VH-VL binders against q9y8t7. Designs and how they scored, part 17

Target 1, 261 residues: q9y8t7
Amino acid sequence: MRDSFLQKAIASAKDRTSLLEEIAGNCSPKPGRPSLSSSIREWVYRVGGAVIAEYKRCSPSAGAISTLDPVSYVQATRDASAAYSVLTEPNWFCGSIELIPYFARYKPVLAKDFIVSETQIRIAACMGASAALLIMEALTPRELQELAAAASRYGVEVLVETPDASHAVEASRLAPGSIIGVNSRDLKTLRVDYEAMLREVSKAREQLPGEVILVAESGIDSPDKALKAFKAGAQAILVGTAFMKNPQLREKILAELLQIP
Key: E = the ipSAE of ESMFold2; O = the ipSAE of OpenDDE; V2 = 0.75 times the mean of E and O plus 0.25 times the DockQ between their complexes.

## First folded at step 3 (VH-VL; framework fv_zagotenemab)

Design Zb4e (at its last look DockQ between E and O 0.01; V2 from the best seeds 0.00; counts 0 for: pae E 16.1 > 2, placed apart)
Fold by ESMFold2, look of step 3:
Structure Zb4e (fold): chain C 261 residues (1-261), chain A 123 residues (1-123), chain B 112 residues (1-112)
Amino acid sequence: as target 1 above (261 residues)
Amino acid sequence: EVQLVQSGAEVKKPGESLKISCKGSGYSFTSYWIEWVRQMPGKGLEWMGEIDPSDSYTKYEKNFKGQVTISADKSISTAYLQWSSLKASDTAMYYCARGTYWDLSPKYAFDIWGQGTLVTVSS
Amino acid sequence: EIVLTQSPGTLSLSPGERATLSCRSSQSLVHEDSNTYLHWYQQKPGQAPRLLIYKVSNRDSGIPDRFSGSGSGTDFTLTISRLEPEDFAVYYCMQGTHYPLTFGGGTKVEIK
């Protein structure tokens, strides 16, 4: 049977880690990196929700994505964004860890990749990342715990991406203090299921302690979808291609945020 | 003020060329698609096609493909609709409108419209 | 290609009456992102169209609350709760869910 995309991405990440260890074994994590969780909480306090703006140049499902260079993207998005999610995976997302500094000087950065080793976390921190993505479906429970512990040693926060509410609760127990993401995309088929994501965010909010930051990650490309995600219990939303293409969407999302308690 | 201002009415003969313009102001011109809509005398609205002014990527409705050319000059925030050889059946009102799109498909409504350019082609 | 059928073709009413305009789609307008990209425009004689309602039920900025949209899937309705003199116009629905973009044939709301 053919490998799923996730299996291919994990294998590629393991191969890339060997090269990264060779190239960057002598860098130190950058001091003074801002806190992702603190930025999200500040936005929630001020306007009732937070936007994490994703920078993604390619994807497996959409191929090449028309996008601005990093400087132009930051100029268009920084005033409405609590943080940036920067794709660093080179093969399918056209990303690079070298993108991180362009964003980190302005806002907390989540390094988004298929993270399988603490070397990837350390190097992201060397480049200025505040947080790293851990994909629950890509890791055993022990691997998740070990990588979260490594992140803590480097002063790097963790966003654990989970497929549903039961996994969100488990992730919160395995990696205490982590930010929890819900992504309804089937990692084997890459199909987005926004309504399923919304249901699972609602379930997760009911079961998670109130202090746990919950992020909605699926296909938010309109103000209506953003509002529904916040009303379902997300403190932050992740917005990518739609955010870049539609400055009016940015303003409409912010206007909707100002209407929630 | 966000607006689209179109060039003035045209009276032409069959076989002549024509290029009409749509100038955007008050917003980031390259951040939005420009849509073109035809309205034949006494008839409804027909989508003709669109352009992304940032890279000049263009999509056409099938019956207009090869019949008109949609282009843009982002340095002056202007989109164009052009005929190389007009026909009497091209007599219509032509509107430009601002669109918003995700994944190159139009998801939002056309929220700003030009005033229209009347093109009359008489033999 | 999606056909939008508007009915009636003409609606003759007096100011103060309720207007109900129908738009029916040849297939579902629910996008895979679960939104429905069905929009309504108003066109007065000699003028460009104006956006009224986007995504079925959302009024555009500055549109009076007497205008409302409803419906789902393939059946959609524009309602004007109490007609004002300035509301006598042609109304078009448009779908943005599928390429090519298509408009309905229009409903003319005229004074009785």
Scores: ipSAE 0.000, ipTM 0.419, lowest interface PAE 16.1, mean pLDDT 84
Fold by OpenDDE, look of step 3:
Structure Zb4e (fold): chain C 261 residues (1-261), chain A 123 residues (1-123), chain B 112 residues (1-112)
Amino acid sequence: as target 1 above (261 residues)
Amino acid sequence: EVQLVQSGAEVKKPGESLKISCKGSGYSFTSYWIEWVRQMPGKGLEWMGEIDPSDSYTKYEKNFKGQVTISADKSISTAYLQWSSLKASDTAMYYCARGTYWDLSPKYAFDIWGQGTLVTVSS
Amino acid sequence: EIVLTQSPGTLSLSPGERATLSCRSSQSLVHEDSNTYLHWYQQKPGQAPRLLIYKVSNRDSGIPDRFSGSGSGTDFTLTISRLEPEDFAVYYCMQGTHYPLTFGGGTKVEIK
């Protein structure tokens, strides 16, 4: 258990937090950044679903995914995504918090990292992030509440990543107003189960209030899988590896959405 | 600290040119739009226009289009408002503020304001 | 353009009293994304405006809870539950839903 990837990632995040605190002297974020939830709702209204495009150069399971630079990534489908998810974790994902400003020029940005401190949220906000990821399995309920509250103070929305419908419901209670994500990836084994994700998204939608935005995370690598996620009850899908390997997939997903009567 | 700092007060004559500045600090300058707002003496607030510092894209309110020029230098996190030929009616306080913009969506609130630049134009 | 009408023009009250300020829009400020981009600012004499409320009812950071915003569609209200001496100022509403961006004429809250 102590040797799991999640535990290592959390430990690394704590160490990085200390470093960030040393250089965060001029950071004082205010509300008013573009809203992730608003963008998602707009796309749902217009085309029936939103795509969050994730920029991820590496992963623990795949190693190096793509050498595609941020400029090329944005140029590929600037108008085909509601938001960007930017990996800022440097060790396993080859991310950087300094990537956020670039993507924030174009779309609301979800700062995606192993967030365990208020400092991480604050700095992400100063860099231009609209939202921050909180991983439910990485936090105690109290920590989740505290970090969600901190995010609120900075005008940062929260996407709570959960493993299943039961946790999704709990997350919505612990962090009111948050965006809820269901991740098909097991953070301990790093295995992806797309079908399981679909089932849990459906169950979550049945139990969550209608105003709660539900995001299907991971495992989507085709237009067909994207559509199934939307049909299952997700307002948005988060796609990473598949987009990094094939940025044009975003346009194909959009094309399919536009064909839905 | 997140802040916008504007250049100092200006006293000018009609026909003169002027360029005032607004410098951002404490945040990613290119991630937010800069808004310019005029306030004539004893009057309310008027939106003049805006600029995206990332690519210098600008939008103007119709009454200010062609009357002023908004620009930015992202390398020094600074936005500018300039007149080629001032008029007495340009006498006012001018504020810059931080706004947000993405795609074609409407604006969010101006959450950070400069301290204002007083421009006085008289013969 | 959207015209925002604020009323009253001047509100004379004493410290401790409740202040209610109105902002009416010439058309709906509800965006297609379901948000309403109506904001409130406070301006004290000789100072720059300060954001109080964003999107109808959200207090900006550091804003006391005695300030609250409400409303929908075309009618909006800023309420100060108990006026403090430092609250005497001019208040502006602003809409960001439609271009061009526009401000209300302002309401001056002055000491009685």
Scores: ipSAE 0.000, ipTM 0.484, lowest interface PAE 13.0, mean pLDDT 90
ESMFold2 (binder alone), look of step 3: mean pLDDT 92; pTM 0.948

## First folded at step 5 (VH-VL; framework fv_zagotenemab)

Design x01
Fold by ESMFold2-Fast, scan of step 5:
Structure x01 (fold): chain C 261 residues (1-261), chain A 123 residues (1-123), chain B 112 residues (1-112)
Amino acid sequence: as target 1 above (261 residues)
Amino acid sequence: EVQLVQSGAEVKKPGESLKISCKGSGYSFTDYWIEWVRQMPGKGLEWMGEIDPSDSYTKYEKNFKGQVTISADKSISTAYLQWSSLKASDTAMYYCARGTYWDLSPKYAFDIWGQGTLVTVSS
Amino acid sequence: EIVLTQSPGTLSLSPGERATLSCRSSESLVHDDSNTYLHWYQQKPGQAPRLLIYKVSNRDSGIPDRFSGSGSGTDFTLTISRLEPEDFAVYYCMQGTHYPLTFGGGTKVEIK
């Protein structure tokens, strides 16, 4: 029986949880963490949309994708970013929980990992994270509910990543008050289906309460794609390495947003 | 030796059913996705869809979804492409190819191809 | 869907000449992982396609040095530095970055 990439990532996360307990013991969430949802709402109010800028050094298929350090990344992205998504998964994304404190100085931080335990959420909050990613495809409905409840106890917001509108609606019911993400990336092949994501974002916006923040994830590498995602009903987009590889992308997205009535 | 071997040419009438096969050998069959590609006479290549043989998860190009069924039997290292009712417009060469490695292919390309199965549908 | 436009449709050359084949994408093929999943295949008459170049510029195993790929973003080129008799074939580009996977229309390299 072969384990899928997702199953291997989940198993690794469970093992890393025990290591985190040994290292961080009984730390408490850092006080004064800014709200991810509030920052997104402020950017939507000011310019019509929000960008969550993702810092990742490696990917499973490419290995090391960038030697760009956190300082250089923040200098390049802070003026156009509502928040930072920081990879803490070490085996495939070269992430580290230790990256969170630096980014948290500037913007709300979404801890991005395969989160399977309350301990991962608590320790992310100890390091300064405002929000944690929960991947619906990696969790049972009960696990999603329990982790969302744990996040609430630690004062951590949740972004639930879903593959389509029906799962987005279900996620919102199971984890009330959560930010909802629709991901264009197929978790089995890591290929992007941007057009399918736009359709699913539009469907999700119709079905979700208006106050629920909707995020479009993956596949946004141009101003046109960013604008289409916002037009489909997303309040925020999550932009990874493509944002940094095109130095003008952040400025072009912001310029286009400023032109929308 | 790594290879994909497809079933032989088929001559069918409109309305008939058909199931063609693609058998992998020389590698772990469940470690790679199988891709299906159509080439109409004198035309270019069209991606139809793919299957992960380990759990039979499928992806289709939208115009082929509902027109064909992709399946696999991992116990005999064989993938299938099936029509319930053939049309004359299904006349084409059909290729299978080896695609994504289960744990994220370094190439993301079709590195091994079957020899092709010619399907002719006419009255 | 991503549209790949290959040009020219037919390229008529003699053995020993340089062949330059173009593939242009309707959208960027740069993946979030910074790789560009643009691949080139060769198809000879009566044969299945064969992988030549993967991820823009990497030669597959056994592919001669005369084949090279280049390009970025949306504009890609396959170059055959000195055509051999066995190189007269149809060449297809393909993108693997976005679903659905798509092929270009092909460029036929034929003897002048």
Scores: ipSAE 0.590, ipTM 0.817, lowest interface PAE 1.8, mean pLDDT 89

Design x02
Fold by ESMFold2-Fast, scan of step 5:
Structure x02 (fold): chain C 261 residues (1-261), chain A 123 residues (1-123), chain B 112 residues (1-112)
Amino acid sequence: as target 1 above (261 residues)
Amino acid sequence: EVQLVQSGAEVKKPGESLKISCKGSGYSFTYYWIEWVRQMPGKGLEWMGEIDPSDSYTKYEKNFKGQVTISADKSISTAYLQWSSLKASDTAMYYCARGTYWDLSPKYAFDIWGQGTLVTVSS
Amino acid sequence: EIVLTQSPGTLSLSPGERATLSCRSSRSLVHDDSNTYLHWYQQKPGQAPRLLIYKVSNRDSGIPDRFSGSGSGTDFTLTISRLEPEDFAVYYCMQGTHYPLTFGGGTKVEIK
C-alpha cells in the first residue's frame, strides 16, 4: 500500500491531534484578532489588490527553502502585505504553531496546515490566527461544512483552497462567507499549472457573487503573473518562496498594483 | 535491473483501434508515475501525458486529451496508451518513461525510458 | 505553455572539441520551492532518450563528468568539455516546473 503525499499529510495531521489537544487545554481564542477579509478588502480598495505573504521554511520537494528568520521577513514585507500565511505543518514544511503570535503582531495571520480537526482551528485562534486554511481536496463535503462551522464558533475566518471553478462554487455553497482560493499547484505532483489557474479563477469569478473574495495561489513569481491573476478576477494573491527569497519582488508587485485602474 | 519494456511495432489503417503497453520491472511500479512521449518521424519529443499507477490518476497535454487514453493495471505493472480511431497523423514513435516518485523526488525528471513502440498508420 | 528554444539547431564539431548548447525558456522555470526543474536528455539515432542532467546542473547516475549543466531563470547551457565519438547525438532540454511538461526542439551535435 502506497499513499499519496496528500493522504500522508492528512494521516500525520490526525496523529498530531492528541498532542495538540494536550497543548490547547481549555484555551480561548485570542481577542482582538484583525480580520483577514477586511484587510484584503481595504488593500483592494486602496491599491487594486492584496498580497498574502507566506512564511515557509521547507517543502517536500525542495527540503529547506530559506534560513531567513521571521524578524527579517517581517521587516522586508510588512508594508506591502495585507496578511501573512504561516505554515504550522511541522513534518514537510518545517512549520510551527509558535510562529503565529509573532506574525499576528503585525498583520492578520492565515494558519496554513492540513487541517482535519476542530482542535487545529481552536489552537490557531488561541495563538492569534485570524483565519485557517481548509483544503477542499483533503475533506469530504460534510467535513468541510463541519470545520467551517467550528471556525465560525471561534471567530476564525476560512480560506477554502480549491483546484478549479466548480469546486470553488461548491466550497462557497458549503461554507458561506468563506474566502475562496484557486490553487495552480497539483496536490499530487506539486507541479504548477499557472495557465489553468488563470482560466479557473476567471470562471469562478463569473459564477461567484461579487462579494466573495477570490485568492490566486501558487506560481506567482513575477509582477506580470500577479497582474494577470488580478485581471482574471482574484482580489488577492498568495506569494510564497519567491517573495521570501526576493523581497524586491514585493516592491515590483506593489508598483504594478498602483498602476491598475 | 530497472526497466520499462514496450510492446512491438504496429502497422494499422486509419479508423482502427490500438492499445500499446509499457511494462515496468525491477522496481515498485506504483511508486512512480509513467510518462508518455511522442516523437513524429524526423521531429522532436512531445509530452502527451502521465499516470499515477497507484490510483490511475491521469494528466494530459491538452491536444492529446480526447485523442488517446492513458491507463494502467498495477497488478501486472503495465501502463497503456490507447486510440479508439487512429489517424495517419498518429504515425510516430511512442515512448514511455518513469517520472515523478510518489514521495515527491526532487529530480522530477524522466530517468528510465522504454525502448519505444513504432506506430505506423497508412492506407 | 512554456516554450523552450534550443540553439543552435545543428552543431558540427570534431572529437576532442568543446560543445556548448543553449536552451532558453519563454518564462522563469524557478519553482515555488526554489528548485529549477530544467533537465537535459541525449538521444542517439534509433534509440530512446537518456537522462543526462537534472535540475540544471546535477549529473544523473553514470553520466561522465565531461557533461555539465549551468544557467538560471530562463537561460540554460549544456556543456560537453571534450567530445567523445559516442557523444554525437541530439540533445533535448525539458522543463518539469509547469504543466504541460515541454521539451525544446533539440540540438543535433554531428561529426564535422
Scores: ipSAE 0.401, ipTM 0.744, lowest interface PAE 3.0, mean pLDDT 88

Design x03
Fold by ESMFold2-Fast, scan of step 5:
Structure x03 (fold): chain C 261 residues (1-261), chain A 123 residues (1-123), chain B 112 residues (1-112)
Amino acid sequence: as target 1 above (261 residues)
Amino acid sequence: EVQLVQSGAEVKKPGESLKISCKGSGYSFDSYWIEWVRQMPGKGLEWMGEIDPSDSYTKYEKNFKGQVTISADKSISTAYLQWSSLKASDTAMYYCARGTYWDLSPKYAFDIWGQGTLVTVSS
Amino acid sequence: EIVLTQSPGTLSLSPGERATLSCRSSQELVHDDSNTYLHWYQQKPGQAPRLLIYKVSNRDSGIPDRFSGSGSGTDFTLTISRLEPEDFAVYYCMQGTHYPLTFGGGTKVEIK
């Protein structure tokens, strides 16, 4: 019997958590962390939508994506981004919790990892993260609820990643106050289904309370796709490193959101 | 050698059921997805859907969802394409092909193809 | 869905000539892992398709070096530098980045 990529990632996260429990000590969440939801709401108010820029050095299918260092990436993306999504998963994404403090100097940071324990959330907060990713497909309903409650105790916001509208609604019920994401990427093949995501974002927006922030994830590789995601009802989009490093893409998205000629 | 061997040609009447097979050999069957591709007479290739034989997880192109069922039995290294009620418009050559590797193969291409199964549906 | 448009529909050439086949996608095909999953297949009369080129420019095992792929963004090309008799076939491009997976309409390379 072989494990899927997701199952292997979860098992690895559990092993990393055991190590973290031994070395974490009594660190406290870093004070003065900016709110992810507040930043998104501010950008929506000012320009009609928010971009969460992802810094990802590797992926399981491609290996190394880009050697663009964090300093150069922030210089290129800061003025177009409401927040940074920073990979902290080390085995497949070349992530590191040590990246969080640098990005947190400039924008709210979403710690992006396969989070299975309260310890991972606490350590992310100690490093300066404003929010943590919880993957609906990786957790039982009880685990999701318990981890969301733990995040709240540490002053960490939660973005719950879901595959469709029905899971988005359930996630919002299980973790009230969370930001809800709809992901166009198939976790088994890593192929993108952008049109399905648009349909699911639209359905989720229809069913979720208006105050719940909805994020469209993956597959946003052009200004037109970004605009369609916002029109479908997403307040924010998550845009990967391969696309965010393109200055023309960033400038066009911002220009379209601002509705300026 | 790595190969996919498909079942033989079928001649059916509208309304009949049919199940055709694709048997893998020379590799770990559970380690690759199986793809199904239709080719109408004199026409090009159409992707129908795919299956992961390890857990029977499937994806369909929207026009084929509900029209056909893709399944697999990993114990005999065989994938299946099934119709509950055939139509004359189902007349085509059907190919199976080996897709992505379970560990996220870098190709994401169909590197091994079956010889095809010709399905003819007429009254 | 991503639409792949192949041109020309038919290319009539003699052995020894260069064949240049075009595939244009309705949208960018680059994945956020920076790979472009654009592939080329050859289908000879009465036979199953065969993988020639994967990820734009990589020859599959056993494919002669007269076959080459190139391109980026939405425009891709398959080149056969010096046609041999066994190369007369229909050629299809395919994208694997987005669901549903889609094929081009094909280009038939035939003897003049």
Scores: ipSAE 0.647, ipTM 0.845, lowest interface PAE 1.9, mean pLDDT 89

Design x04
Fold by ESMFold2-Fast, scan of step 5:
Structure x04 (fold): chain C 261 residues (1-261), chain A 123 residues (1-123), chain B 112 residues (1-112)
Amino acid sequence: as target 1 above (261 residues)
Amino acid sequence: EVQLVQSGAEVKKPGESLKISCKGSGYSFTEYWIEWVRQMPGKGLEWMGEIDPSDSYTKYEKNFKGQVTISADKSISTAYLQWSSLKASDTAMYYCARGTYWDLSPKYAFDIWGQGTLVTVSS
Amino acid sequence: EIVLTQSPGTLSLSPGERATLSCRSSQSLLHDDSNTYLHWYQQKPGQAPRLLIYKVSNRDSGIPDRFSGSGSGTDFTLTISRLEPEDFAVYYCMQGTHYPLTFGGGTKVEIK
């Protein structure tokens, strides 16, 4: 049997849970964590949109990414970002739960991993994360509900990543109060479908209550693509490698945001 | 030796159905996607779509969605491209090619190609 | 849809000459994994295409070193340093970063 990337990532995450428990022991969520949703709403109010800047060292298809160290990354991005997305998945993304405390000093942190257990959410909160990623395609409806409820118990916000508008609507129903993401990346091939994501963001915006925050994910590597995502109805965008590699892109995205009516 | 071998040339009339094949050998068929590419007479290459033979998951270019069906039978290492009702505009050379798997450092390029199946549709 | 524009449409050259082929993308082909999935294929008359160069500059196995690829972002070049008789063919660029996958219109390298 050949496993998909998603299936292998889920299996790995289940195996890592025991190690995380051993390392962190009986930790408690760190008090005083800032709200991810509040930061996004503040940026939307002030400049018309928000950027969640993603720090990742590796990816499944490329191995090591050319990137800045965390200190240099924060210095380059803090003035243009509402939040940091921090990879904690170690096998394909070279992530680490230990990165969270550093980024959490500056902005709300979204812990980005294949989350399949309540323990992963608790430990992210212990390290200072404000929010955790739940991947709609990785979870049953029951699992999504249970993990969202667990997050609530730890004071952790949830960003539910979905592939399309119909899943976005269902995710919002199953996890009320969550931030909803529409991802342009195909989880089987890892290719990007930016135009499909724009259509699905627009459809989701029409169907979701106005107070639900929509995030457009992957494929945003230019100011024009960022502007189109915001115009389609996203309040925030999640930007990875392009944001790390292009200082000019960081500056230009902020300038484009200020021009949105 | 890694090979993709396609079925032979077809001459059909408008409205007829057709199913052409692409058989892989010399590698694990379910570990790579199969890509379908059209070339109209005297024209360039057009990507039509792809299939993951391990679970029959498909992606189509929008203009081919509903025009053709891509399928695979992993038990015999064969992928298929099928029309329910051919049009004269379907006259072309059709290639299958081996795509990639997500595993670390994939090329995301078509490294092995079939020899092509010429489909002629005329009244 | 990513549009790949190849130029020139036709190059008329003699054996021994250098060929330089251009491929321009309507959008950046840089993937989030830091790879650029721009590939070059050769198609000889009556034959299936053959992979020459993958990810901008990597020669596929068995491809002679007279073939080289370069470029970044949106501008890419295939160079054949010294044309051999067997190199007269149509060359296509292709991008694998974004759906749908797209090919350029091709550059025909023909004998003068």
Scores: ipSAE 0.497, ipTM 0.795, lowest interface PAE 2.7, mean pLDDT 88

Design x05
Fold by ESMFold2-Fast, scan of step 5:
Structure x05 (fold): chain C 261 residues (1-261), chain A 123 residues (1-123), chain B 112 residues (1-112)
Amino acid sequence: as target 1 above (261 residues)
Amino acid sequence: EVQLVQSGAEVKKPGESLKISCKGSGYSFTSYYIEWVRQMPGKGLEWMGEIDPSDSYTKYEKNFKGQVTISADKSISTAYLQWSSLKASDTAMYYCARGTYWDLSPKYAFDIWGQGTLVTVSS
Amino acid sequence: EIVLTQSPGTLSLSPGERATLSCRSSQSLYHDDSNTYLHWYQQKPGQAPRLLIYKVSNRDSGIPDRFSGSGSGTDFTLTISRLEPEDFAVYYCMQGTHYPLTFGGGTKVEIK
């Protein structure tokens, strides 16, 4: 039987854990890390929505995405970003844990990886990350609960990525206090289903307590799509490659968020 | 030789049930999606939905969900498209095609097509 | 859903002439993986469609070099540099970036 992309990514992450343990030694979470959720709520109060800008150098099916270095990316995105999502997965996304300290100087950092161990969460916190991604489809319910609890012990917030409203509700129950993401991407084909994501965000918003932050993920490549995601009930959107590839898109989305509510 | 072979033409009355087939050969059937495409007489192509034969996970275009059922039997490398109750508006040519998987078909295009099954529904 | 608009609906040309077919999408087909999943298919009367061009500009195996694809943003073009009699067919564009997958309405190429 063939392995899914998710299965290969998980296996790779497990193999990387020993090296990460060796590199990190007995590091402690960096003190004074800003809150991801607090930043999102501040931007929602100010302009009605928040942008988590993702720095991603490569992808599984395309290889290298962009020649933008971290300095250039921050200069282009800092003023209208609530947070940075930083890829730390090295094999398909050309990520590195060493990127976290740079971005953490400017905004809260979400460490984006296939997280399967508490060691990955601890190391991200040592490097300055405020939050870590947990992918619901990659974890059993027990694993999700245990990793969320570990994050709490390290003072790390959790964003749980889910495929639909039903899973969003379950994720919020299993990991109370977590930020909940709804992802438009199909993990088997990697195709985007933006309209389905909007429906699922709307359904999740109706079922979740008002204090739970909803993030719309992937497929947002225009100002219209960003506005529709906020209208559906998302407090934040996660925008990746489109910002790096299309400077005009950055200007248009960021300008919309800078208008007075 | 990689190929998809579909079942023969069908002539049915409204209200009848029907199940048509698409059999893959010359490749690992469970490694690729099967796509279903409708073409009404004199009209263009419409994507209906897809199935992953390895786990029978399906995805439908919204207008076809509830109108048809897509299924597969991986033990005989065959995918199916089924109606519980046909309507005259179901008259069309139905194609199956080989779809993508993240690391096996980076084209993300339908590279192998069945010959089509003509379904005629009339009173 | 992504709407693909093909123009012209019918193109009547003599053998040896250049054919230019347009496909415009209602939204960007750029995928976060830096690919644009716009594909072109050829359908001859009584036959199943055949893949010609995938990901904007890549010719599929066995497709003659007279066929080429290009495009940027939401505008895509299929060009047949020197029409041959066997090129009489309907041509469809399709996008594979977004669910649901969608096809254009087709352009019929008639050889005079």
Scores: ipSAE 0.554, ipTM 0.805, lowest interface PAE 2.4, mean pLDDT 88

